# Designs tried in a protein design chat: VH-VL binders against Coenzyme F420 hydrogenase subunit gamma (frhG). Part 4

Target 1, 258 residues: Coenzyme F420 hydrogenase subunit gamma (frhG), of Methanosarcina barkeri (p80491)
Amino acid sequence: TNKIKIGHVHMSGCTGCLVSLADNNLGLIKILDDYADLVYCLTLADVRHIPEMDVALVEGSVCLQDHESVEDIKETRKKSKIVVALGSCACYGNITRFSRGGQHNQPQHESYLPIGDLIDVDVYIPGCPPSPELIRNVAVMAYLLLEGNEEQKELAGKYLKPLMDLAKRGTSGCFCDLMYDVINQGLCMGCGTCAASCPVHAITLEFGKPQGERDLCIKCGSCYGACPRSFFNLDVIPEFENINEIIANALKEGESDD

## First folded at step 3 (VH-VL; framework fv_iscalimab)

Design k55 (from k25 with heavy chain Y53W)
Fold by ESMFold2-Fast, scan of step 3:
Structure k55 (fold): chain C 258 residues (1-258), chain A 118 residues (1-118), chain B 112 residues (1-112)
Amino acid sequence: as target 1 above (258 residues)
Amino acid sequence: QVQLVESGGGVVQPGRSLRLSCAASGFTFSTYGMHWVRQAPGKGLEWVAVISWDGSNKYHADSVKGRFTISRDNSKITLYLQMNSLRTEDTAVYYCAKRGYLPWYDYWGQGTLVTVSS
Amino acid sequence: DIVMTQSPLSLTVTPGEPASISCRSSQSLLYSNGYNYLDWYLQKPGQSPQVLISLGSNRASGVPDRFSGSGSGTDFTLKISRVEAEDVGVYYCMQALETPRTFGPGTKVDIR
C-alpha cells in the first residue's frame, strides 16, 4: 500500500503575523482522508523539525522579523520535492508591502513576504480561500507528476501547467491577469467576486463585465485568486471534465497489492 | 460616445483656492476610476490625481499633496479637483481623464486653463 | 519614481518618409506576465492627448497601421512607416507599471 507524503505547512511564526487558515487545513485533511493519502500536517510554531515531503502545501506569508520562520521555509524547500504556495498570502504577500499603488521599494511595512521571495515555488494556488477540491486535485496531480507512470505524468503536467506558469510569473498578480486569462477568453460570468475582493477598490462592473483601474492596482493578486474561472478552475478544459473520476482511478491504481 | 467637459478654470492670485469640475457623459460614471492630468504652457504632461469608482481611495502626486484634493459626486456625475494654496507653478491646462485598462477606453476632456499670477 | 527619456526631442520629416522615436525608462517595464507597461500618446496642435499604442505594441482602435511600437525592458521605439501631414504633433511615452505614472518629455514631429 503506497501513501503520498503530503505536508501542510503554516507560516505564521511571528507574533505580528496573525494568519490563520485552520478551516482550509481541516478541509484538505477531510478530502485527502477519503483517499487515504494524507501522511501528516504540521504547524511550524509547534514542531521542532520539518519532515521529508513529496509535496508541501505552504499557507501564509513569512514574517521577516522571525528568522526562525525564514529558516523553516528554506528547510521546507530542501525537504520537499514539490512546493505549492497555497492561498494569496503565500503567492503574493500582504497588501501593506505594496503600499499606495507601487510594487517596488516600499520599506515601511515589509514584514510579511510571499514565500516565493525566499524560495523557489513550483505551483501557485491563489485564493482566499482556495477551494478544497482544487487543493486535493493539485496535491494528487503533484504526486502523479513525481511517482506516476508515463501517461499519468503527462496528464498531471497538463493539469498543473497553468498553475506552474502562474508561479513562474512571480510574487505579484493584477487585474491584467484577469483581463487576459478570463475576460478576453470569454470565461467571465459577471459574478463580481473580483470587485468585492479588491482591497483598493480598483475594480467595478459595468454591464456585467469587470472594469479595472490600473493606476490604483497594487498587484496583490486578490482578484485573480477570487475568480471562479481563472486558471485554477480547469472545469472548462474538455480533457479534465471527468477530473474526479480520473483522480479516483489514479488513487485506486496507485495502491500496491498488500 | 464618451465625453468629459472640464470647467472652473480661470485667473487667480497665488495663495488662493479654485475648484475644477468635470461633467461626464456617455458611460456609467459611477463604475470607473477618474484622473486629473495637467500640462503647463509649452511643457509636457503630468499626472495629478486619481480616484476610485466609489471615492474611497485616492492618490495625489507629490507636487500637489496637501494642497489639492480629488473628489467625486456619483449622483451628479461629476469629478472635482479642489486646489488650495495655489502657486505660480500650478499654472496649466487641467485635463479630466477616464483611463481604462484597454486602450480604447482611454478618454480625455478638452481641458480647462488655470492661470496663477500676481 | 521611474524616469522616462525620449530621443530625439524634435524631428522634422519630409512627407512620406519614415520616422522613429526612442523612449527609455530608468527601470525595466517588462512585467512578470510578459507585457511591457509602456504606452504611446500623440497630442496634435490644439488638441487633447490621444493614445496610439498600449502595452508596448498594441495599436489603439482607429490608429492607422503605419504606426507601430516595439522594444522591451528599458528601450522602446515608436515607428511611423510614412509620415503624413496629420501626424504632426508631440509624441509622449508613458510608463504604466508604477504609480505615479510618468511621461517622457515629448518628441515634437513636424513636416519639412
Scores: ipSAE 0.213, ipTM 0.632, lowest interface PAE 4.4, mean pLDDT 77

Design k57 (from k25 with light chain Y31F N36T)
Fold by ESMFold2-Fast, scan of step 3:
Structure k57 (fold): chain C 258 residues (1-258), chain A 118 residues (1-118), chain B 112 residues (1-112)
Amino acid sequence: as target 1 above (258 residues)
Amino acid sequence: QVQLVESGGGVVQPGRSLRLSCAASGFTFSTYGMHWVRQAPGKGLEWVAVISYDGSNKYHADSVKGRFTISRDNSKITLYLQMNSLRTEDTAVYYCAKRGYLPWYDYWGQGTLVTVSS
Amino acid sequence: DIVMTQSPLSLTVTPGEPASISCRSSQSLLFSNGYTYLDWYLQKPGQSPQVLISLGSNRASGVPDRFSGSGSGTDFTLKISRVEAEDVGVYYCMQALETPRTFGPGTKVDIR
C-alpha cells in the first residue's frame, strides 16, 4: 500500500487553487486516506523544508529578487516526479506581469515570472482559479500514471496529454494562443471573460467574437488562463465523456469489499 | 468596404504644430486599436504610435515621444495625431492603420503628406 | 530596440523566375509559446503597404501561394516561387515581438 506523496507549494498570489482542491468534497478525503499523503502545504502544515514528492502542485508566480523563493522552486523540481503548474499565475504569470513595462515584460526593479521560466513543468492547469473537478481529475490521473496498472497508466497518459502539451508550449500566453486554440477551433462561447481579464485593454468583442490588438499585448496569459474553453476539449475525447464516472471507478478499484 | 482616410497634412515651418486626422468607416471603430506609421520620401517605414480601443493605453516611438500624441474620439469615429515641435526630419507620408491579430483585419489608409521646411 | 536588416536591398528578377529575400533580427523573434513574431509587408509603387505574411509563415487573405515565409530565431526568408509583374515593389519585414515595432530597411524588387 504505497501512498503517493502530494505536496502544495505556494509562491506568490492567492491560495484559491488549494481552496478549489479542498472543495472536492468526499473525493479529496478518500484520495488523502487511500491514495495520497499531503506532505507539504503552507495552509494545512507549516513545513520548513521541501520534502520528496511524487506530485507537486505549485501555485503562484516567482519573484526573481527573492532568492529563497527561486531556490525553493528549483528544489521542488529536483524532489518531485511530476510538477504541476496550478492556476494562471504559475502557468503564465497572470496579472503579476502587468507592471513589467506595459508594452513588454522586460525586467523591472522586481520581476515576477511563471514557474516554467525557472524549471521544467510537466502539467499546466490554467484558470483563476481552476475548477475543483479539474484539479481532482489531474491529481487522480497523476496518481494512476505513477502507480496504476498498465491500462490505467495508458488512460492517465491520454487524459494528461493535452495539459502536458500545454506545458511544453511555454510560459507566455497571448491573444494569439486564444485565437488558435479556442476561437479558430469553434470552441468560443462569446462570454467576454478574455476581454475583462486583459490588464492592457488589448481585447474586445465584436458581434460576440473576441479580437485583439497584438501590438499592445504584453503576453501575460491572463486571457488564455481565464478562458473556460481553453482546456475543456478533454470532454470531447470519447474515453472521457464520462470523466466523473471514470474517476469514481478508478478510486473504487482498490476497495476490499466492492 | 473598410476605409481609412487621412487628412490634415501640408507644409509647415519647423517648431510649429499640426494635427492629423483619420476618418474610419466600414468596421466598428471603437473595438480596434489603431496605429500611425510614417514614411520619409524615398525611405522605409517607421512605426510612430499605437492606441488601445478605448484610448486608455498608448505608446509612442522614441523619435516622437514628448512631441507627438496619439488620441481618438470613438463618438466621431476618428483617430488623431497631434504633432508638436515639428522638425525637418518629421517630413513623411503619415499612414493611419488598423492592425488586427488575423491577417484579414490589416488595413492601411492612403496616407497624408507632412512637409516640414523653412 | 530590436534592429531589423534585409538582404539584398535591391533585386531585379526576370518574370517567372524565383526570388528570395532575407531578413535578420538583432534578437530572437521565436517566443516561448512557439510563435515567430515576424511579419512581411509589400508596398507597391504609389500605394500603401499591405500585409503578405503574418507570424512567420501565415499568408494573409488573398495572397497567392507562390509567396512563402520561413525561418525562426533571428534568420527569416520570404520566397516568391515565380515572380509576376504585379509583385514589383518594396518588401519589408517587421518584428512584432516587442514595442517599439521595427521594420527592416526594405528590399526593392524590380523586373527586367
Scores: ipSAE 0.084, ipTM 0.551, lowest interface PAE 5.6, mean pLDDT 77

Design k58 (from k25 with heavy chain T31R K58T)
Fold by ESMFold2-Fast, scan of step 3:
Structure k58 (fold): chain C 258 residues (1-258), chain A 118 residues (1-118), chain B 112 residues (1-112)
Amino acid sequence: as target 1 above (258 residues)
Amino acid sequence: QVQLVESGGGVVQPGRSLRLSCAASGFTFSRYGMHWVRQAPGKGLEWVAVISYDGSNTYHADSVKGRFTISRDNSKITLYLQMNSLRTEDTAVYYCAKRGYLPWYDYWGQGTLVTVSS
Amino acid sequence: DIVMTQSPLSLTVTPGEPASISCRSSQSLLYSNGYNYLDWYLQKPGQSPQVLISLGSNRASGVPDRFSGSGSGTDFTLKISRVEAEDVGVYYCMQALETPRTFGPGTKVDIR
C-alpha cells in the first residue's frame, strides 16, 4: 500500500503551527513511518515546487503584493485533495490581516489576507498555535476520510464537521464566536485561557466571566481555538471520548484496507 | 453607581494642545476597556478612540489618528485623551465611556466641551 | 467603514401616540453567531447619550417596555408605542459589528 501524501505549505508568518505538530513527536513519526510522507515542507523537505498532495496543511496569510505567493496558494488548491487552514493566520489573517510597516522610520505598506479569501478551504484549525493534539487528530481524520473504510469515513466526517462548518462561516473569528458557542451554551468554566491567548489584550476575566472589547478585536480566532470547552476539542461528543484509542486503532486497521 | 467625570475642556487656539481626563468610580477600572466619543455642536456622535484594560493596545479613528492619543493610569483610576494639533473641526463635547463587549454595561460621563477657535 | 443612515431625520409626535424610526446599514450587521450588532441610543436635551436597545432587540436595564427594536441584516426599526414627554431627544443607531464603530446621523423626536 502507498502512504498518504501530506504537505506543509508556509505562507507569511512563523512556523509555530508546524512546530506544534512536531511537538507530538511520537505521533508524527508514526504517521510519517507508517501512513504518510511529507511531500512539501519549507523547513523539513526543502522542495522548490508544489507537488500533488492528499492533505495540504497551509499556515500563514497571503501577501497580495507577492504574486508568487498568490500563485503558490492557487496551485496548492489545484494539487491537493484536502486543504487545511492551519492556525489563526491562515483561517482569519490574525494580526497579519492588517497592513504592516517595516522596522524603518517610514513604514512600508503590505496587505495580507487569510487563505480562504483566495481559495476554497476544506478544514479550519484555528489557534496561535493550535494544540499538537488537535493538529494530529485532524491529520489522521483527513487520512481516514480519504483512505478509510465506510465506517471510518463516517467517523472522520463526523469529527471534522465542526471544523468544516467553521471554514464555511468565512474568514473572521472573534470573541463573539466564543460567546455564542461556549459562554451562552453554559460551557465556560472561567479558566481565563481566552484572555491569555488574546494578542491585542481585548479580553479580560472578571468574577469568572470573560469580558471583551469588540473595537480592539482583530478577529483572529485565537481565543476560540485556545478554549478547552470549544467544540474544537469535541470531548462533549460521546463517540470521541476515547479519541486517542480510536485513532490508534484506526491507524493499525489502515494497514489492512483493501 | 458607576460614575465617569470628564475634565480638561476649554477654549484653545488651532494648532495647540489640550489634555482631557476622566475619573472613574463604581467599578474595577483596571478590568475594562475605555472609550472616548465626541459630538460637535448640533451634530451627531462620533467614536474617537478605545484603550484596552491594561493600556497595551489602542485604536484611534482616522480623523484623529496621529494627533490624539488615548492613555490610562490604572493606579489613579483615570483615562486620558492627549489632543495635539487641534483643528476647528475638533470642536465638540468629549464623552468618556465604559462600553465593553455587552453594550448594556454602557456608561457615559457628562462630557467636557472643547472649543477650538481663533 | 460601515455607513449608517436614519429616517426620518426629525419627527413631531402628539403625546401618547406611537413613533417609528428606521435605521439602515451599508453592510449586513447579522453575524455568523446569529446576532445583529446594532444598538440604539437616546440623547435627551442637555444630557449624555444613554443606551436603549442592544443587539437589535434587547432592552437595556431600566428602559421602559414602550421601546422596542426589530429588524435584521441591513434594515432596523426602533418603535415607541406611546411617546411620553421624557422621550424627547435625538435617537441614534450604532453598528457594533466592525471597528470603527459608526453612528447614524440621528433622529430628532419632538412633542407637538
Scores: ipSAE 0.277, ipTM 0.671, lowest interface PAE 3.5, mean pLDDT 77

Design k59 (from k25 with heavy chain V50T)
Fold by ESMFold2-Fast, scan of step 3:
Structure k59 (fold): chain C 258 residues (1-258), chain A 118 residues (1-118), chain B 112 residues (1-112)
Amino acid sequence: as target 1 above (258 residues)
Amino acid sequence: QVQLVESGGGVVQPGRSLRLSCAASGFTFSTYGMHWVRQAPGKGLEWVATISYDGSNKYHADSVKGRFTISRDNSKITLYLQMNSLRTEDTAVYYCAKRGYLPWYDYWGQGTLVTVSS
Amino acid sequence: DIVMTQSPLSLTVTPGEPASISCRSSQSLLYSNGYNYLDWYLQKPGQSPQVLISLGSNRASGVPDRFSGSGSGTDFTLKISRVEAEDVGVYYCMQALETPRTFGPGTKVDIR
């Protein structure tokens, strides 16, 4: 069918990912009106009834000590065709600075897990928060994957593949992943994007190469996701250099013929 | 050559305040996070505080939280630890450290002794 | 807090013989990314601590190959294949998985 059922499931952490999606303005309105029904948009603390969904956008990490949240994330997997980990908390977890149900500093003696440690995840959208453009692109490509023609399904599959591969790789949120997979392999360009993306300012450059401050690293994966020499930056795929035009035409967001 | 030189230690009565300084040289101070680690006489190491390269992010151990404050002045190439409401259990050698994720950039100062006597 | 323990707390070694130090954490230091957040430090008499090994098994620059780190999860070992006079000191393990960062009590290594 032309409309797919999209749900938003909020675990532990900030609401930045949902705010980022809302920043699409007209695009978000068209998705809700023309392409998708929003069937769930509640925090787990409010109402614990998870409906059937085509696409579940799961924000936040799971507190291991909370049995109810663990059950809810498993129920989400059962009732969803596609599960998307939205934001670094859901992708990488282990952010001890975030309390359940909100933004709190320095929770003591708590363990937060990425959702991929508890359920199978189809797509990762890393970031803290992810860009509005990336969230919009993934939503449109998910729509095309489910409801598009053969050519559109192939295009959507190619676009989502790096984020699907990231989900299968597991939780690689440490600066050490950037160090061992990019820097030590001689792929680093010295561009400084990783340092600029770090929300806790744990990365600096010395002699043109990044150095991570391990004791400040919250293992969010933003540096790895922002690196142009990794497959987490979709700009490295030549077929998508005009992705903005493809999305704009599909959504007709904010553009007028006159 | 990297050097970290602590100063400001001494003998102080319980309940008083003391400020430690760490003068850095031999590296670009403004691009590295800095740390304070302490060691009570004859005892092991305890991590006290961490500060990001620009001073925007700080961490303090629970044992000193609310009493100690880490800060830095990049223009003076100096790290500070403001210690308030000192207790006898705060008696220790306090080390200034530059610690990164890459071990070859891990440097410690010689330490400064703080003795809190009743 | 993650509690770190070491065994033995004191060790006397004949020069040229091997030494082994164990470190145990109260919870797993193996993160889902496959790394163990466990570092080893050496504090020589009258000196400040210096890093020997990071992330379980990665030797620091300038550290001789006779030092090796191994283990995973909650049990870690530092081995010195041939102890030299320069190796005398106190060895500490430290976990970097979560705040607060915590050190083991230390293992004092002496030469006979």
Scores: ipSAE 0.041, ipTM 0.538, lowest interface PAE 6.3, mean pLDDT 75

Design k6 (from i11 with heavy chain G33S)
Fold by ESMFold2-Fast, scan of step 3:
Order: sequence, then structure tokens, then C-alpha cells
Structure k6 (fold): chain C 258 residues (1-258), chain A 118 residues (1-118), chain B 112 residues (1-112)
Amino acid sequence: as target 1 above (258 residues)
Amino acid sequence: QVQLVESGGGVVQPGRSLRLSCAASGFTFSTYSMHWVRQAPGKGLEWVAVISYDGSNKYHADSVKGRFTISRDNSKITLYLQMNSLRTEDTAVYYCAKSGYLPWYDYWGQGTLVTVSS
Amino acid sequence: DIVMTQSPLSLTVTPGEPASISCRSSQSLLYSNGYNYLDWYLQKPGQSPQVLISLGSNRASGVPDRFSGSGSGTDFTLKISRVEAEDVGVYYCMQALQTPRTFGPGTKVDIR
């Protein structure tokens, strides 16, 4: 069978990489048991191995001074068909761009980089943290993009397109991205999380509407990743209003093969 | 209607200090970043400094860094520019300007002239 | 710092005729969100600058439709379809993509 191989790679800090099934603390594996082969990256004292993967879900930023971590992320790219940057640290570097307490208006990311500065990334899932539902949806859509029928591949492509377009924009996440993707789209809830997350106080609210100062923005992506509306919302996207049923039917079809 | 009114300009000798003020009205001052922009006589515009809505973060142009300090008092609805160690090349009309998530300057003050001469 | 240049630096126009001003940046002002962070300001004699065009092509409130902005990346143009007496002044382009903000040297527009 052509079961999808999904790996979960953790890169935060200078401590090496761990690739494990996403279900070590999620219920995701229960719904993907029939469609995914479990993959593990086992690090030994003098050797490590990164397996072939169809989809790699990569969390965290990369410590540039840790040559082992740098090589691990590069090998992950080479061994994976689809690389997903999971979370704002992987997408934009987030607060990790400020090493050793170096707060200022210019980014300091020589020590810790978003993964897109080192490898090509196919899909971004920003968030601090991303919702379990969004992670499940992306994993299933990635599966359908690789192994689905023509109609399923088209749907998966449409679903993933906004997140693939985010990856193409690169690793610089500014308030202007929040303005473009959320505020100008009518998705802003006025919650103020973006302002609270800004390490350089470049964002505030006036009458529930966020406003920012580009000259003070260090483009760390914290505001964008903290925004609950900076990704898909099934309430707003008519084409995906039935996505829960689409996923259930895709999973039911696979199980009925047995 | 938004108004920005600068004051504090005048003739000063090189090496001395001067403080400019910009009194704001017609908008919620405490929620916007503010800027200073200057224009030497017969020359173009030059950006000087920006300050965050709460005054906790500031950025100054290299030409004035270490000599000028932007500040604000939200309770008095006033923006300041403290100018120390003034040089003849600091002679200019100084404008305060408002911007926000719309990054262009939507409002400018009338300017205050600072002449540094001996 | 991003360097801004303008051409011509001085322009004399017969009333009712068109005028165009070019602005070039030393690096692209097109950001990943699709906007060009280039604005145009007019400073009339004895007055403060005022915004004419924002983000490359958006006319500011109250600006007559005879003004238009175009271009992308490093090359931008401000066009006045028919110059009137009230259009006399110095026109500046400004980039707001990268700190510090930088202005072009200005283009002085006069009429005969």
C-alpha cells in the first residue's frame, strides 16, 4: 500500500532533532493509523538517522551555532516530499530572533533562525500554538494532495494554497502581513493579542482596531502567529464549510478497504 | 479634525540645547506613533525620529543619534524633541507628523524653525 | 539606507499640459504582502508637506483625479494629467519599507 509517512521534527534550541509520530500527545494517529507509517529519528552518541518522509511537520527554530541541528534540518528537507513549518518559531523565528536578551528594533537572528532561512518550506502553519484542528486538516489535506483521486487533489490544493502562499513570502513576518491577511479581509476580532505579543510595542488598538508602526517593527512574526484569525477559518471559507464531513468520508473510504 | 502645533524653535548658538514641543488634537494621541521630520533651508525632507504609542521604544536617524531624544507625555497630549549639542547643519524647519498602520504621514504640523548660528 | 532619486529635479509646465515625475529606489519597495511602500507628497510654497499618493497608486482623500501614481519595485511615476496653478510646489517621493524612512531630493514644478 502507499501509506503516507508523517514525521514530527522538533528543532527548538541547540539540542538536536527528534522525529516522532505527531500523536505522541495528539489523537491524530488514531485517525491516520490506516494511512500513515510511523517514522522515527533516533539520535545515537556517534550516529543519527533521518528517515524518508512524505510529510515532515517541523516545529521550532534552528540554532545556527549547532552544526548538528543545521545538518539535521537540511537532511529533513532532502528526505521529505512536503515540509511544513509548524508554529511561528519555525515560520518566522518569533521571539527567538532576540538572542541573549538583545531587544531592539532590528532583528537579531544569528543564533536562532526560522527553518525557511536554511531550507525550502512548502507550507506554513503559523500559531502560538496552532489549533489541533488546523494541524489535523493540513495533515489530511497533504495526504490527499499526494495520494488522493483527482477531485481530492484539487480540493487539497485549494485548501493548502493560502498556507503555501505564506511559505513563498519567506521568513519575515510583519504587522503588514497581519493587515493584509486578517484586518483587510474583515477577519479581525479586536482581541488585542497582536498588540500584547509585540516585543517592541509597535502595535496598539484604537476602538478595537489594531494599528502598527512599520518603522518600529522588527518583522519577527509574533503578532501574526499569535492571531487566532491568521489562518483558515471554516466559518469564513464557503468552499470548506463541509470539511469535517469531507475528512470523515475520506477516512471512512480508507477504512472500508479492510 | 487633526491638528499638530509645533513650538520651541528659535535661534541658538552651536553646542547649546533646545526642546521642541508638538501639541496634538483631534485624535487619540496615546494610540499612535509619532515622528519628527526636518527640512534645511532650500533643501529636501529628512526623517529624524519615531516614538511608539507608549514612549517605550524609539528610533533616531544616525545624523542625530546620541544628541537628540524623542519623547512624549500622553497625559499632556504632547510630543517632544530634546536637541543637545546643536550644530549648524541642524538648522531646519522641524515638523511633527502622524502615521500608523497606514504608513504614510497623513498629518503634518506647520513646522517650527530652528536656526543654529553664532 | 534606501536611496531615493527623482527626475527631473525641476519642471516648468504650460497650464493645462501634462507633467510626469519619476522616482527610483536603490532596492525594491515591493513587500511580500503585495504593496509598494512608496508615497508621494506635495509641498506648496510656504506650506507643510501633504500626502498625494500612498502605497504607489492610492490617491489620498481630497486629492483631484488628475493626479495618478504608477510603478512597482524600484521605478515609480507620478503623473498630473493637466497641471493647474495650484499644483505649483515641490513633489517628494518617500519610501516607508525600511527604517530609516528616506525621501527623494524633490522635483520643483512651476508654471509659465
Scores: ipSAE 0.190, ipTM 0.642, lowest interface PAE 4.2, mean pLDDT 77

Design k7 (from i11 with heavy chain G33A)
Fold by ESMFold2-Fast, scan of step 3:
Structure k7 (fold): chain C 258 residues (1-258), chain A 118 residues (1-118), chain B 112 residues (1-112)
Amino acid sequence: as target 1 above (258 residues)
Amino acid sequence: QVQLVESGGGVVQPGRSLRLSCAASGFTFSTYAMHWVRQAPGKGLEWVAVISYDGSNKYHADSVKGRFTISRDNSKITLYLQMNSLRTEDTAVYYCAKSGYLPWYDYWGQGTLVTVSS
Amino acid sequence: DIVMTQSPLSLTVTPGEPASISCRSSQSLLYSNGYNYLDWYLQKPGQSPQVLISLGSNRASGVPDRFSGSGSGTDFTLKISRVEAEDVGVYYCMQALQTPRTFGPGTKVDIR
């Protein structure tokens, strides 16, 4: 029988700056330590070693001018069955730590790209930071999509569909993601949070559902992350209300102990 | 295969009206913003108008505000530009252009010539 | 409105020679997501415009390696390493950061 082989990959930038999700990484270890073989990608001195993985959780954006970072992400794609872009930097290239308007002599970040611009990505999890529980759920469901029985594959595919559709749409991060995943699915409550979160006012609300102007959208993903009915709230969908039990039961059916 | 085909151009006197159409095919029209861009004879490209994927938001260049109105019919897969109070300086080839998920123009129509002369 | 300027406005190149076109914007086109919302288009004689470079430096599908885009913020450059007869036309930069979208005045490239 197969055990889950989950890798966590940190991308390096032009200046060696990485997007760190330290709290999520610690939480992920605590959640997964009894259930999966965790493998981390390490780069030591001049030696690189990217292991084979069933599911790769990749965080951080890629600096185009850093040859090693570009090679590392391509090697990760080759050695992984499923690639998950973890966080807004990996999904959309957003590095909001450095504000251009507020400081002189800032590092150049124009060449930092989302990983989807360089490789095919299977699943997007926007947010910074995403919750450890969501990361665990996606990693386990991604594995079940590959190695589960027919019922488990169907369940995993259904759970991951919104996040896979985000990846399929590339680095869009636009209001169109809300349209496809929330509004057209009948999940929209008309609360207006998406419009309030839009920094360029590309979303209007009049007598009902929100409407977006795609050409004015800067693809930041803020509206999607702010939506109470987006992927952040998958556990309120009736079919996934007991997601923790579903995952625990799926893991018990395989060999969970060393 | 993505195609954008403009029609409705012609010769018209100043002060009159014309309606341009752009018939789209080969992509899901209802999910993309559409633009009109014009080019006067021997001159550069000038952006004219944009309409959101669902038609709820429209923006027009200052030079045509109040005279031109962009619209679309997603069921007919067609983009329109209603041009009123035409002036000689509106003489140009009018192009229909599609923006993608990222905002560059990935496809353009062949253009339709509008000549406003007395 | 964001104002776009180009230089030179025209240049004549012997086939095989390099060409360089500059584009400037009146305000930064670099957004917090790390992208420069600056695109380059080529309009060949009698044809519709076509995209060459998107987001400052990303070459469009089917565009030869001899074309490259560089720059960030307000100063951008399009380079053609070896100009060929098929490259004759007018080159436009365009900002897509804000509506209204604005084009540069164009740079006409001719062959001797």
Scores: ipSAE 0.000, ipTM 0.405, lowest interface PAE 16.8, mean pLDDT 73

Design k8 (from i11 with light chain Q98E)
Fold by ESMFold2-Fast, scan of step 3:
Structure k8 (fold): chain C 258 residues (1-258), chain A 118 residues (1-118), chain B 112 residues (1-112)
Amino acid sequence: as target 1 above (258 residues)
Amino acid sequence: QVQLVESGGGVVQPGRSLRLSCAASGFTFSTYGMHWVRQAPGKGLEWVAVISYDGSNKYHADSVKGRFTISRDNSKITLYLQMNSLRTEDTAVYYCAKSGYLPWYDYWGQGTLVTVSS
Amino acid sequence: DIVMTQSPLSLTVTPGEPASISCRSSQSLLYSNGYNYLDWYLQKPGQSPQVLISLGSNRASGVPDRFSGSGSGTDFTLKISRVEAEDVGVYYCMQALETPRTFGPGTKVDIR
């Protein structure tokens, strides 16, 4: 029943990086209160150095010209058991990577990298922004992976596997990955979010289904990260059909263990 | 039936300009990226340019960059290739080509011959 | 740029005999999603190119089953199990992994 230490690390700052700020909902607040100690967060609890953490939720991309940011991300890796890249900027560099690479209002250029180009990352949660529900689910499953019983650890491992596999795939996301992982698997719902997220307009909808132009794709991962089905094959995993109930029960048990 | 019909080819002197057109039918033109591919007489295929479905993004091969410009008019269902500062090396049959949901070219036009000679 | 090569550059086949064409790329065409971004096209005399095989081994609609594609990474093969008169033409491999797209030099297939 030990609380795990969760840090929330923002890599973007006054440097002008495009930062995705995940808004906290009641579920995430409950996880932080009942299952975790918040030890590092620039918004909620500002600390001057990076502490030991069980789980680090890292948002934003890293500016190579900001030596402090580069050192901070490397120290985060050293001091964390599990590193989660939270949001498309952290996973893939997203539009921040594209914009700063070619669109700078000063004569000096800046290089913005996804955190996986500098450190090993355990879990990817793509999105711009990721849903609060997904963040809550990952936080609960990370808790169960570290502190749960044998059955809970196995369940948590199964839940996190697709997101761990994304981290192993690396910092490049392509529309072709969306075709392979989602559309060709019959998981596409025709929502159009992938097309709307594409910064180079390489994706459009034909009869409700996305199609992409491979040659115009800059492999930023925005479409893959925006797709609710790309990091979840969870809809077809029977043990997660009632994920909301699993999370709700975990939250109730945490409240009871005061 | 999907059709792509190129036009605008002909004989032109070095240093001059020529504009090719590709008229499309049988599919929703405004939702697909389009390509130009050329073939010099008796030689192989060479990729020239691509344009996004809405015309906002495009890429050109290094051999033609700065001289050729791909464009489209979705209201006229037509693809264009503006060729400036033509060289004898640009002599080729020019094809427009369409890709589908994945990267291969599922349809090609008949081609239009451009001959650059003095 | 990815450089594509083919061998042989020309091939004369007796009708009904098999033919094999090799295609090599200067770097791997196998992407992290498990697909090889290598396509095969046929250009018959006086005609436009047409797709035969996509993504290394996927036979295009309407293409006879005597055509097959195989290989992975940097080495690919197009096989015709029994060459027919209508198969005469130039065969091109093309990579679609990176821009610019690049074609092999072509393999001319003739029949005796």
Scores: ipSAE 0.145, ipTM 0.647, lowest interface PAE 5.7, mean pLDDT 78

